# Designs tried in a protein design chat: VH-VL binders against e1svr5. Part 1

Scores and structures below are computed, not measured.

Target 1, 216 residues: e1svr5
Amino acid sequence: MDEQEIREEVALAERRATLYWWFASMLCRELDSDQLNTLCSESGRVLLDALAEEPSLAPGCQKLRRALAGVQVLATPQLELAADYATAFLGDHLGSAPPYASVYVEPGGMMFQHPHQQMVQWLQQWQLAVSFDGNEPADHFAIMLDLMGNLVLKGVDSPEAQSAQSALLAEMLPPMRRWVTQCQRQPGFYAALAELLLAFVSLDQTLIEGEFSLAQ
Unless a header shows other numbers, all headers, positions and changes below count from the first letter of the chain; antibody chains aren't numbered by Kabat.
ipSAE, averaged over its two directions, is called F for ESMFold2-Fast, E for ESMFold2 and O for OpenDDE. V2 adds 0.75 times the mean of E and O to 0.25 times the DockQ between the complexes of E and O.
[cut] marks letters that were taken out.

## First folded at step 1 (VH-VL)

Design in1 (framework fv_indenebart)
Fold by ESMFold2-Fast, scan of step 1:
Structure in1 (fold): chain C 216 residues (1-216), chain A 121 residues (1-121), chain B 115 residues (1-115)
Amino acid sequence: as target 1 above (216 residues)
Amino acid sequence: EVQLLESGGGLVQPGGSLRLSCAASGFTFSSYAMSWVRQAPGKGLEWVSSISGSGGSTYYADSVKGRFTISRDNSKNTLYLQMNSLRAEDTAVYYCAKDRRFLEWGAFDIWGQGTTVTVSS
Amino acid sequence: QAVLTQPASLSASPGASASLTCTLRSGINVGTYRIYWYQQKPGSPPQYLLRYKSDSDKQQGSGVPSRFSGSKDASANAGILLISGLQSEDEADYYCMIWHSSAYVFGGGTKLTVL
């Protein structure tokens, strides 16, 4: 690989990591006023326009824009989104879809199952601490996405980190598909965000599989 | 080294069909979108069609929509352009070009040598 | 109206600088677009030169000399390809391109003559 190819791989890794961390920041807690203002700004429009160029991401982008437009006409947009977060991800309501891989992998929907144990091992292996508030299980999708961003950047120089990306996606995608299906039962901002996230992660897996398909 | 080699061009009557092929090497073909760009004699560049890395998304210039079909075989690292209902205005050199990767902004950084399509009666 | 407009021809002397413009149609803000530049010599396929969106989002093609650079003129709603220290081998057709509305759109091309 020449210097031009190396620069392109670094740039791609930075964009992929930035998007993983953006999704992690959107899922780890209720959107604050600064995040909402950024998303509704020109930079947010440019980001969503860029993502919508990919047909599999376009539906999620369109739904996310519609949800933002709907919230922007309300007296307290940030508080409305905080309520949407609680409806989508908190409590025992039938429309709630807790954002933890363990809920969607194991029979009975229990917390602290294999995905949690696997994530604890990976965070230790990669010497990473989570930056999220509270006492979250390690298999919160936001934590998994944060790790993925770190592995993407490390993957530029590390074959081990490249392999870890594939392993993490294999662990994350099956429960994420079930979680997104559950989120879609209550259309809204977070359902659209979850749909966009799944589409992005699925495409990213295709990209990684293309790069690593020649490895034995 | 990244290489693209087009083939399949030739002389064809109006209303006829041709299938162009582009053999790719030196990069992970399935990770990159691919495009066809044409150039009529003495004229400028005109984008014809693009296909995503997986083949799941295709795009066409209005002038060829419904007549041309872009496809790819990732197991053979080959891009195709099926051209039906050919018209005199389709006469051009057809270039295969390497397009962007997902979340990448590079477009047409590598071009083939081109294959000539002449539609004449 | 064409999405991208380029002057058909431009002439400049060896050693001088040439500024090639690529004007976007009214209603399309040049500030949000990544503009790609290609060089084509007679009998050859196009060669990628560079892409430019901003100073933090730009790329030079492999082997492309630093005397080729990209910029924008917001007041003219145009992308600019600057070629400094013109050499006789720079005589070629130059094309700009953007991705817009699910389509790649090329400018009509500018024939640069170095005399």
Scores: ipSAE 0.006, ipTM 0.471, lowest interface PAE 9.8, mean pLDDT 84

Design in10 (framework fv_indenebart)
Fold by ESMFold2-Fast, scan of step 1:
Structure in10 (fold): chain C 216 residues (1-216), chain A 120 residues (1-120), chain B 115 residues (1-115)
Amino acid sequence: as target 1 above (216 residues)
Amino acid sequence: EVQLLESGGGLVQPGGSLRLSCAASGFTFSSYAMSWVRQAPGKGLEWVSSISGSGGSTYYADSVKGRFTISRDNSKNTLYLQMNSLRAEDTAVYYCAKDFRYGDYAFDIWGQGTTVTVSS
Amino acid sequence: QAVLTQPASLSASPGASASLTCTLRSGINVGTYRIYWYQQKPGSPPQYLLRYKSDSDKQQGSGVPSRFSGSKDASANAGILLISGLQSEDEADYYCMIWHSSAYVFGGGTKLTVL
């Protein structure tokens, strides 16, 4: 009877998955010239305008626009963003905030923690290949976001996938909050992107808790 | 000064057991993943096992899965490798190695090594 | 076949340059991997030299001279350790390493002889 409701659920899932994959693509490696040109184009403006309609996302969108405008006036914007990526995510702990959940679940910022094991298990369970970098630990936030996008689409007709969405958010959000705090120690494009990402994932968890009750 | 010191190596018969230790000093031990890497006489390097800073995650080379157990005692700043069902091909110098902190899993500091000889 | 392949030996003269290769097996794309390089002298443990994935993701070990550098040859599917201005103290075994399939994998090692 309710074909319209089903169509609306599918459309919402497709929009949510698209945003998770967009963030994953922005974090998995430094932006190439095509990604930067797209972000600075009309389609990028439309995307950020749409996200800014949500009050909780507006501050992050504003900071991201400001950072993007700042690098666009420089002689080599893509090279500047590549340097920002290296400063934000590569190197020592004072100048960087590596985008791995394991770094933020234990004192001292260790690799090979529980989030990596959990992600390996989930990727195998859902028969998903890691498409970013074969040399990255499975708990890279980009990989977690990519899995989330897949679970969102599968969740339309799978209670197991819906439960997995909640479990992944519970695993991802606490270390992401600590990671974003570290990113903000060095303001820039990726610090602004990380802040917007946290706001989006937090909002999405609130919507899932309110609209997709998984309590049985 | 950052130091790693292995001990516990020796001569053991095939099928026997041996426990290696690695004493760490000069850094916050619990903040770093630790690994064991071995080298057979006249041969190259072979990774054996790794453990996270908390001890919550462990990884093993296929050649040692089910026979070796990596563990750590952060209160003693000590890494361990329990080796069971030893074979002649396990004969090697065993190195303790420290990973980089914050998202880099390369080995930046190595111990001096301890020799394990499996012979009848 | 082996995941990483290194030539067993390489000889070069003092002052010359040496290019040490680390070839990934067919089906594994070198472009996606961070390659770590280690130097080992007889009776000593390995010493970390550097790692290289790309120009934006590379690191030099503390105290490692700038004449040591990393790069890649995509057409050969290989990582490269470049040593310029060779000196006698560079004579050693050199190992490459990657993280692949939940494991650290070392190359077989190259013995560099400086004549």
Scores: ipSAE 0.000, ipTM 0.438, lowest interface PAE 15.9, mean pLDDT 82

Design in2 (framework fv_indenebart)
Fold by ESMFold2-Fast, scan of step 1:
Structure in2 (fold): chain C 216 residues (1-216), chain A 121 residues (1-121), chain B 115 residues (1-115)
Amino acid sequence: as target 1 above (216 residues)
Amino acid sequence: EVQLLESGGGLVQPGGSLRLSCAASGFTFSSYAMSWVRQAPGKGLEWVSSISGSGGSTYYADSVKGRFTISRDNSKNTLYLQMNSLRAEDTAVYYCAKGYDFWSGYPFDYWGQGTTVTVSS
Amino acid sequence: QAVLTQPASLSASPGASASLTCTLRSGINVGTYRIYWYQQKPGSPPQYLLRYKSDSDKQQGSGVPSRFSGSKDASANAGILLISGLQSEDEADYYCMIWHSSAYVFGGGTKLTVL
């Protein structure tokens, strides 16, 4: 491979990892004022415009833009988003969609199932098992996205990390699809974010596995 | 108002251990990657380690890999660096820095004042 | 061989312009990298100045004057920090930084003296 092609792969890996970590940061806690201001700024517009150029990401970007526009006309936009986060992910009522893969693998929505056990193994394997809150389930989608970002960067120089990306996507995508469907029952910013996230992760899977061609 | 306050530095013998802490305030700590960057006396900046917002991903400079462990407690808004098997070349001011993982963002947008680690007899 | 190389020192007169270079190692193409610039004054932690990849991918730090700008010299394989209208307060150490091979890599730093 040309040195230029290698450098282009590194740059692409950096962008992919940054997007995985960006989604993780939006999902692990409610947005603070800095995150909201950045999304509503020129840099946020540029980001969403760039993502929307990809046809599979455009619907999610449009929904996220509409949600942001709706929140911006309110007296306390950040507090409204904090309430949206609580309704979407923290409620113990019908209609909440906890962002844990284990909830969506088996009927009954149980925690600490196969995705948790698999994530514990991967975090140990990659020596990334440090830094959880003591009893946090390892299959929180934010944690899975963080690991994916790490594997993307390592994948430039590591065949093992490259194959681990495919394995993690295969573990993450099925429960994520069910989680997004549940999120859509409460329309709002986080439902739109979840939809955009699923579209991004699905696209990334097709790009790294190389078994899909748009021409076919 | 973002504030980062480091502590835990001091004088240690070669082969010893130290744990550094960084208390963060003024932002949603769990949403941002955090890093440690060091600077030896009269020398330039050297990145040491980074940790993702959730704590699930960690990165280390080759010079500290296997000896240092970065961690965080999001319930306490605190970043840690456990330093084992310390060497004279680890002598430096250690800065806590806020990372910003966004497509249009930049790393190290805020820095603490630093804490001094001296490895000597 | 260092990934990023910066001149150890640079001197310029008040009111003049200073071009600080950050040269990437042979085999690493400056065209594909975002280059981040940081300023450090004695006794202070570093402060973010700006980043530059291209004219369409650049960002100025909050409160950073417009007389600070980024660019690239493809023939020299280098990123450039330009400081126009030099003031005494610009006297500081300047560091470039990139993300390369799963690591943040800083240049060795350039001490800018304004006299």
Scores: ipSAE 0.006, ipTM 0.497, lowest interface PAE 11.7, mean pLDDT 82

Design in3 (framework fv_indenebart)
Fold by ESMFold2-Fast, scan of step 1:
Structure in3 (fold): chain C 216 residues (1-216), chain A 121 residues (1-121), chain B 115 residues (1-115)
Amino acid sequence: as target 1 above (216 residues)
Amino acid sequence: EVQLLESGGGLVQPGGSLRLSCAASGFTFSSYAMSWVRQAPGKGLEWVSSISGSGGSTYYADSVKGRFTISRDNSKNTLYLQMNSLRAEDTAVYYCAKDYYDSSGYYFDYWGQGTTVTVSS
Amino acid sequence: QAVLTQPASLSASPGASASLTCTLRSGINVGTYRIYWYQQKPGSPPQYLLRYKSDSDKQQGSGVPSRFSGSKDASANAGILLISGLQSEDEADYYCMIWHSSAYVFGGGTKLTVL
């Protein structure tokens, strides 16, 4: 590859990693005022417009915009989103959609299933374990998305990291599809965000599979 | 209201076996992991075993691995603990506990009243 | 060596504050762990009180008074349960718990006497 092609590959990896980390930041905790203000600002509008240029992402972007508009007519938008977060992820188990892959690999499954075990091994292998070693199951979608972002950047010059991207997506997508279906039972900001996330990760997997096939 | 009711405890000789049961009500039993936690006389709490909602995954404390088997019957809303090769140090009150989780972690949100197991010659 | 260490007993007067410590074994950084606290009265099963990892990652159990709170002492590598405005009904055994190495690990428990 010439120098320009290398620069373009790095730029693409940086954009992909940034999106994985953006989604991770939205799922790991309630949106603070700065995050909400950024989403409602000109830069947030530009970001969502850019994502909506992709046909597979457009429906998710539209739903996310409708959810934001709905919250903005309320007296305390940030507190309403905090309540939506608690209802979607922290409430009663039957009414909530806990964002852990292990929950969705078997009906009524608990955390610490195969996805947790696999993630513990990958975090150790890739030295991302500095944020784990605690009480949190390693198969939290935010943790999986954070690892994906790191693997994307490492994948620029590492065939092992490229292979790991495909393996992580194969582990993450089936439970994510079930989780998103559960999220959609309670329409709102986080249901729309989950739908957009699934569309993005699915698109990313098809692009990676296409490039891998062409490379071989 | 959530209720957990243990049974099956008793006096048993060293090397013997006992099967504990926990009847659950007030929640969708198959949707939650369940655990056994024990407490020896005058001592602290010790986790024994956990089982996933489907029954597909089980976890054991090193002290009981190979001797105890946790299981569940979701059609009967009942949790079990089969205890084999019992030792004097297994003497304890055994609590049935319901696992709860959210994005911030997991803990035992409800506990039964406990059933006493005494291993004595 | 025990993963979690708690003092066996603690005494405090009604209306005073009590700080119950839960010390993690050397090599295990308290900063990365969510510490769960349980209360057990004689003849009763344990009751979940609260969990604490940080000020942005904490949760109070249902019906647990606000005078119960969690915190950490990084220099001591310890989690802390603070009970302010002590009442006679607070007399109980208190246990800390973490998830570590694919297991639920309880501290040895602290017997709080309110006299």
Scores: ipSAE 0.000, ipTM 0.432, lowest interface PAE 15.6, mean pLDDT 82

Design in4 (framework fv_indenebart)
Fold by ESMFold2-Fast, scan of step 1:
Structure in4 (fold): chain C 216 residues (1-216), chain A 125 residues (1-125), chain B 115 residues (1-115)
Amino acid sequence: as target 1 above (216 residues)
Amino acid sequence: EVQLLESGGGLVQPGGSLRLSCAASGFTFSSYAMSWVRQAPGKGLEWVSSISGSGGSTYYADSVKGRFTISRDNSKNTLYLQMNSLRAEDTAVYYCAKDLSYDYVWGSYRPFDYWGQGTTVTVSS
Amino acid sequence: QAVLTQPASLSASPGASASLTCTLRSGINVGTYRIYWYQQKPGSPPQYLLRYKSDSDKQQGSGVPSRFSGSKDASANAGILLISGLQSEDEADYYCMIWHSSAYVFGGGTKLTVL
């Protein structure tokens, strides 16, 4: 009921949702030239500077900046990042880390398994459509991150949405940790992005658990 | 009113060191990134280094990486540039400039909206 | 391989319009960048003039006359500083600047002579 406290809660939720959607946009397909130019512009600087103020996010931000600087000295930076995306997420299983939760929870790494079915149920429960092109399995991390963004905004005035955030993080974080470890086998832009993402989501889980404990 | 005052410039031999200071007043210093921009005699502007409001993020031009260190003391409203291994090509007027703010969504994109008068660094034998 | 290129000099008559260009290197799309403009008179530090990304994302510096405006020429991959109704006091060096890939990058500067 305090106007200042309500304003601060809304602002925090908007920042959290924006970050979830930003990561989703970076992960759902290879970066186009406009996305790369935006990341290299002040928008990218402001975002990465803000994230780097958090000690747990600073190492990921530094690695992402180094990787970005590395590709920018090459003749075709966007094509290098497109190749990095294909190697990281679309290549053969020797170097590939497909960004689907099912791959990292089931022996054998098959897609369309339990995490996909769970996500289909949650998307139906929250009456949300995916914002990504193509017919991806619903347990693509970008889809899970998109759902988190929506739940974060709804969580400002919905205890049910707050509980759903915790449930989604519990489902997402274990396979994400395995996925990030696999990504780190091929250092580069997407490995750095995955590391920063895991650090962000882990920090966010800590924040959510803290608030939930205070509410209990 | 916003005021930026540089000091610490002078004549130094190649390989020497200098520490520049910039005293800031008239704004909430810790809420703004700060930058150093230099200008060689008769030449254009060249960005040297930037530091975020809290000091958590730093940026350097390739020409100074490993030699210069930007820092700030928010309790004293002061920006610093530690310059080591100075070269003849570092000879320039060094300007302190107010940079981006992260406190205001709309006003955050105003790099170098205020400049100091500059302090001269001459690297010569 | 300069990221930003500006003509070294430009001359224009009093009362005319001056168009100062800032060309981005091939591979860097001007459409996504905010271009910042600075004016410097001899013996003085630079003064912030304005920023321009688009008509919906632009900002005039405090005390900067409305006859100064920003625009872009997408076909030339360039930012443009437009000075209408050119006056003698507009004679100065003009610098464009962008943030690109962890760095602020200035153009080489254009010396505008009003004659």
Scores: ipSAE 0.068, ipTM 0.662, lowest interface PAE 6.7, mean pLDDT 86

Design in5 (framework fv_indenebart)
Fold by ESMFold2-Fast, scan of step 1:
Order: C-alpha cells, then sequence, then structure tokens
Structure in5 (fold): chain C 216 residues (1-216), chain A 121 residues (1-121), chain B 115 residues (1-115)
C-alpha cells in the first residue's frame, strides 16, 4: 500500500470511530439538554445532512429528524425524550427493548449470557476500562460500540485489531437486528436512533468485508 | 458554561504514584470523551490519554502505556488519571480537556487550568 | 523525526498579517489531515481556535475572530494559520495538532511576538 492509501485509511478510521462513539454517547443513557440542543443546532443539522448523503443511512436520518421536530414543539422536549428512553429501554422487558446483546441471542433471553462473557474477555484483551461494577453487563450495545471505535483506530496499525473488528460485528449485529425490531414496536426518537445505528453498523460491516476479502 | 477543575498534583519521588482528578460542569459529561494533555516546564503540549464518554474505550501515548490509567466516574462528573512508576520526564502541568468528539465538535475544545506534577528526589 | 514541525518563533507588527506554518513529516500528506489550532497565553491553559481540513471541512471556535483562518500549502506539505490585522493580545504560543498513528500529536509550538 502506498503512503496516500495509508493516509486515506487513517482519515476513514477516525471518522468511523467518531461515529461509533457518537452512537454510544446517545445510547448509554437518556439525552440531557446539552445533547438535545447539540442535535437541534446547526452542527447537528450538518452531521445529519452528511450522513443522509449515504443512501443506506438516509431513511434513518429522516426518521430521526421527524422525531426531533415532533419533540421540539412540546413544552418540555428533554423530559419527553427522557420518558421515551425509559419506556424504550428501562421498563419491564415485556414492553421495552433493553439494549443488551444477551437479551437477543435467543427468544426470552437473559442478561449475562455469551455476549457478556465475550465482551469481558475482549475488554481485558484490549486493556479497555469500563466505569461499571462487576454486575453491570458488558454487552450493553453502547459498550460494544465503544470497543468498536477503539478497534477501528487500532486497526490502522494492527491486523489483529482488524480481525477483532470483524469478530465484534459478527457478535453484535444479529442481536442488534432483533433489538431494533423490538424497538420498532414503540415508534419514537430512540426507535429512529436504533434504526439509524443498525443501518450504519451494517454498512460498516459491508465495507470491512469488501476491503478484507482479497480472493472474493 | 463549561468548566474543568483539576486537582491532585504535587511533589512525588521517582517510582512513586499520584492520582489526578478533574471535576467537570456545564455540559453532559457522559456524552463526551475526555483527555489528559501535559506540558513540561517551558516545553510544548503532549497528549497523554483519552477516554470515551461511556468509559469503555481508552487510548494512551506510548510514553505512558502500562504506567498510567485513565478512568471516569460519570455519576460524579469526574475524570481521573492514575499515574504509577513516575519518572523525572513526567514532570509537567497536567491539563484536563474535553474531547475528542463527533464531527462538528473539535478535539480538546475546552481545557482546565491545569495541576502541576513534579517528580524529583 | 517529528511528525509536526513549527518554527520556534515569529515576529510581526501590529496591523500586519502573520502566517504560522505546521509542516508534516515527509511521507505524511497534509491533504488528508484535519489540522487543529490552539492558542496559549502566558499563565493560561490552551484555547481552541479552529480546525481546517478543506473549505468544506472547517470549524471556527466560539468567540474566535474572523481574522483567524486556516488553510494549507500542499507544495510545502504544511497547514497554515493566518492571523490578519494583528493586535497586541494575539501575542501567544500557537500549537497545531493532528490525529496520526493512533495518537494525538502536537507541533512544538510557535511563539508569536507582536511588536
Amino acid sequence: as target 1 above (216 residues)
Amino acid sequence: EVQLLESGGGLVQPGGSLRLSCAASGFTFSSYAMSWVRQAPGKGLEWVSSISGSGGSTYYADSVKGRFTISRDNSKNTLYLQMNSLRAEDTAVYYCAKGPMVRGVPYFDYWGQGTTVTVSS
Amino acid sequence: QAVLTQPASLSASPGASASLTCTLRSGINVGTYRIYWYQQKPGSPPQYLLRYKSDSDKQQGSGVPSRFSGSKDASANAGILLISGLQSEDEADYYCMIWHSSAYVFGGGTKLTVL
């Protein structure tokens, strides 16, 4: 690979990591006023416009924008989004869609299953800190997205990290698809965010597999 | 208004340990990556470490890998830097900085006042 | 060799323009990098000024005057910080920064004297 190709890969990795961490920041807890104001600002508009230029991401961006517009006309937009978060992710899981991969690896799934154990091993292998106690599931999608961002940046210099990106996506995408289907039962901001996230991760997997498939 | 306040600096002997803290206010702490950047007396800036908003990802400069650990407590809006096996070349003012972040938000867009770490016998 | 090189010092008169360079090491093409600029006055922490990759990918810091602008010189493999209409309060150290090889890398800094 020549120097120009290496530099282009570095720039792409920085953008991919930034997007993984952006999604993680919105999924790890309910949006506060600062996050909401940023999404509704000119910076948020520019970001969503840029993402919408990609055809596979455009539908998710439109849904997210419609959800934001709907909330902004309410008397307490941040409180409405906090309620949306609680309804989507924190309630009795009969009616909610908890954002943990373990819940979705099999029907009626439970916390602390294989995805959690795999994530604990990967976080230790890659020496990444988590600010949760030992009882918090390590397979929260936000944690998986954080790890992915780190692996993307490391992947520029490390074939091992590149391989780990593929393995993490294979672990994350199947339960994420089921999680998004469950989120769709209650339309709103977080359902739209989940759809956009799935579209982004799916696109990223396609790009990675195309790049690393030399014989095919 | 965004504010970052560092503490925990001081005089320490070579081989010793020190823990720095940074209290953040004026923004949603858990939504932003946080970093430590240092500056030796009369010298330029050197990035030390960064941690993602959720705390799940960490990055370190080669000079501190294996000796320093960055962490955060989002319930307390506080960033930490645990420094072990300190060397004379670690002597610097340590700044807490907001970022890196998503496109449209710059890397290291807000900085604290700094806390001084002196490693000498 | 250093990834980013900045001249140690630069002097200019009030009202004139100063062009501060940030040169990338041979083998690293400035065209693909987003360059961040920071200002540090004596006794103060650094302050974010702006970032520049291209005319379509740039951002001005909050409260940063329009007389500060970013650009690139491809032939010199360098990022440029231009300060027009120099004022005495512009006297400071200026640092460039990029993300490269899994690290944030700062230039050595340029001390700008306005006399």
Scores: ipSAE 0.005, ipTM 0.425, lowest interface PAE 16.0, mean pLDDT 83

Design in6 (framework fv_indenebart)
Fold by ESMFold2-Fast, scan of step 1:
Structure in6 (fold): chain C 216 residues (1-216), chain A 120 residues (1-120), chain B 115 residues (1-115)
Amino acid sequence: as target 1 above (216 residues)
Amino acid sequence: EVQLLESGGGLVQPGGSLRLSCAASGFTFSSYAMSWVRQAPGKGLEWVSSISGSGGSTYYADSVKGRFTISRDNSKNTLYLQMNSLRAEDTAVYYCAKDRYSSSWYFDYWGQGTTVTVSS
Amino acid sequence: QAVLTQPASLSASPGASASLTCTLRSGINVGTYRIYWYQQKPGSPPQYLLRYKSDSDKQQGSGVPSRFSGSKDASANAGILLISGLQSEDEADYYCMIWHSSAYVFGGGTKLTVL
């Protein structure tokens, strides 16, 4: 491959990895003031404008912007988002959509543990530690997205990492679709974020399938 | 274009604490793993700690586990190393290093280093 | 007992070639590892030179001359940094490194003197 092709491949990988980690950072814990200020800054506007250029991402970007505008007019925006996080992902079954792949797999006896066990194996294979409590399942979407970002950058030089990207997306997308549907039952910032995330991951799978040919 | 500037080094007594900082520019900071590597006077290189691009994964050398904490602030393009319970053998030049990838693999760019001296 | 072993020093004349070795501990197969090489000149931070796993899996650092190349000696269980056409500015300490057991491991370093 010539030097221009290599530069384009690296640049694309950097953009994809950055987006995976951006989503992971917003799902692993409630947004802090610095994260909120960044989203509402010129930098955040530029990011969302760039994402909205892609037709499949535009609806999610619009919903996320509307949610941010709604929170910004409140007396304590960060505290309101912290409450939204708790309502969306913690506590009461009526409003909660726990962000764990195992919760959303098909019923079938032993199926509940599959995403967690698979993630434990992949984290060990790729020698990645996580900063989560040891009692927390490894199939938290934030952990899966963090691993995906790592695999994207490693994929520039590693066929094994490229194959792992496809395998992780196949494991992540079906439960993510169900999780997003659950999140949408209570509109708000995190429902909009989850919708944008699903659109991004779905788009990325389409791009990867085009790059990693299936047919001989 | 890639620039890494360390700061926070100095003289500290055994049992004391120091926090090192590394200001990064010229690349998308959140996309790359970052590391601290030290070099004692007249000795070779010793890896200390690494952190993934997202900050979700950290690694430590056995010699510093439980005493040092690596962290990063991607909004400020800054890497940190909190050093507690310092010992004489921690005396070294501490280098900030950028990984080629988002996880701990190798160091394609290094800073100028900041000196930490643990002595009475 | 060290994971990576490098000779402490090596001397060579200008224009000659220098082969710097990095030997892996018994039980660790050099064939499975990417070996990374770094150069450190007096008073300067280390600089990445190159990595080598195989002829199909190698990479040169930005601005590093083609005079620097990597290879392996499977019988010695060692990685090799070859510097051809030695110049006075090549006088430096050279370190090898691998990722092993969730840690970066450096060799002890070789001081190359060019006379």
Scores: ipSAE 0.000, ipTM 0.464, lowest interface PAE 13.2, mean pLDDT 83

Design in7 (framework fv_indenebart)
Fold by ESMFold2-Fast, scan of step 1:
Structure in7 (fold): chain C 216 residues (1-216), chain A 123 residues (1-123), chain B 115 residues (1-115)
Amino acid sequence: as target 1 above (216 residues)
Amino acid sequence: EVQLLESGGGLVQPGGSLRLSCAASGFTFSSYAMSWVRQAPGKGLEWVSSISGSGGSTYYADSVKGRFTISRDNSKNTLYLQMNSLRAEDTAVYYCAKEGLRYFDWSYGMDVWGQGTTVTVSS
Amino acid sequence: QAVLTQPASLSASPGASASLTCTLRSGINVGTYRIYWYQQKPGSPPQYLLRYKSDSDKQQGSGVPSRFSGSKDASANAGILLISGLQSEDEADYYCMIWHSSAYVFGGGTKLTVL
């Protein structure tokens, strides 16, 4: 490719990877005060404004902003978000939506199913320098999103990484759709975040599949 | 084989500057967060700074904020630490370390370390 | 007060077990943290041993013998590195580490002497 095309591909890959890692950071644990302050800062406003310019992402951005505004008027916003996280992802009741792909594959609902086994294989394949403990659930959506960000950056000069992006999306999206539906049963910050995430990943899959179709 | 090789250490006067480099090989450099950790003579380990795989997020210990800048050049598989306004208490062996599977908001720890490069701030 | 506190030294006999503690400051609950353990011998860089948050969230470093294990003591608000069947080559400095408030924090280190 010429210099302009190379620069544009690198810039796009960096933006895509940054968004995958941003979502992963929001899902892997409760927001801390630094993360909340960043979301409510000028940088967070600029990020959400930019995302909202995409029609498919705008509804999720508006819901997330509404949730943030609602929490900010409370005495302890960070603690309210921590409670939302626990209700959404950690409870044992029917309203909980644990963020693990294995929970949402048919027919199971159990941990350590095919998505976990596939993720263990992919993490070893792409990160051979890091050993993996089989006791760790590798199919947490945050881990899958983290790997996706890495594959996006590698995809600039690796056809194997490009193929792996498509395979990971095919593994992740079906259980993510069911997970988001479950999250929506308890409206709040994390339900809005999950909806925005699904919209982003769905958009990204459309772009990847469109590019693959043109290449063939 | 994952290898990290630090360079750039040396003797420098208080108030001076020094730039450390860490050459990485044996893994996809851009996929891993990197850290600098130092150890003063006869003392324990002290974290200095970390940078995400893309370079988009950086973190600093309070003792070095405003004086040190961490950066990386993924096209050269190299990590840098620019050290300005050096003080006697910055005297230490500086280690480059690769993190496990990590992005900036959670840690899988530092799983591979370089041999270290010595920085001595003395008149 | 330091975020992480480790005893400066510990002695144990060959073949015995050593329990190394890493105590978190009051107000910081050990239950929520991944604790990383590192071994350092004189003249060498640190080596990653393992990390431990819970039985379902732990990892052993490559080549690290199974006689090294991690756990927690909730009552003491501490992480624990257990070394079973002590060997002379286990004599080293041991450091614990956590990620806390956008920073990696190391304990002061424990010098383990195998007598």
Scores: ipSAE 0.005, ipTM 0.445, lowest interface PAE 11.5, mean pLDDT 82

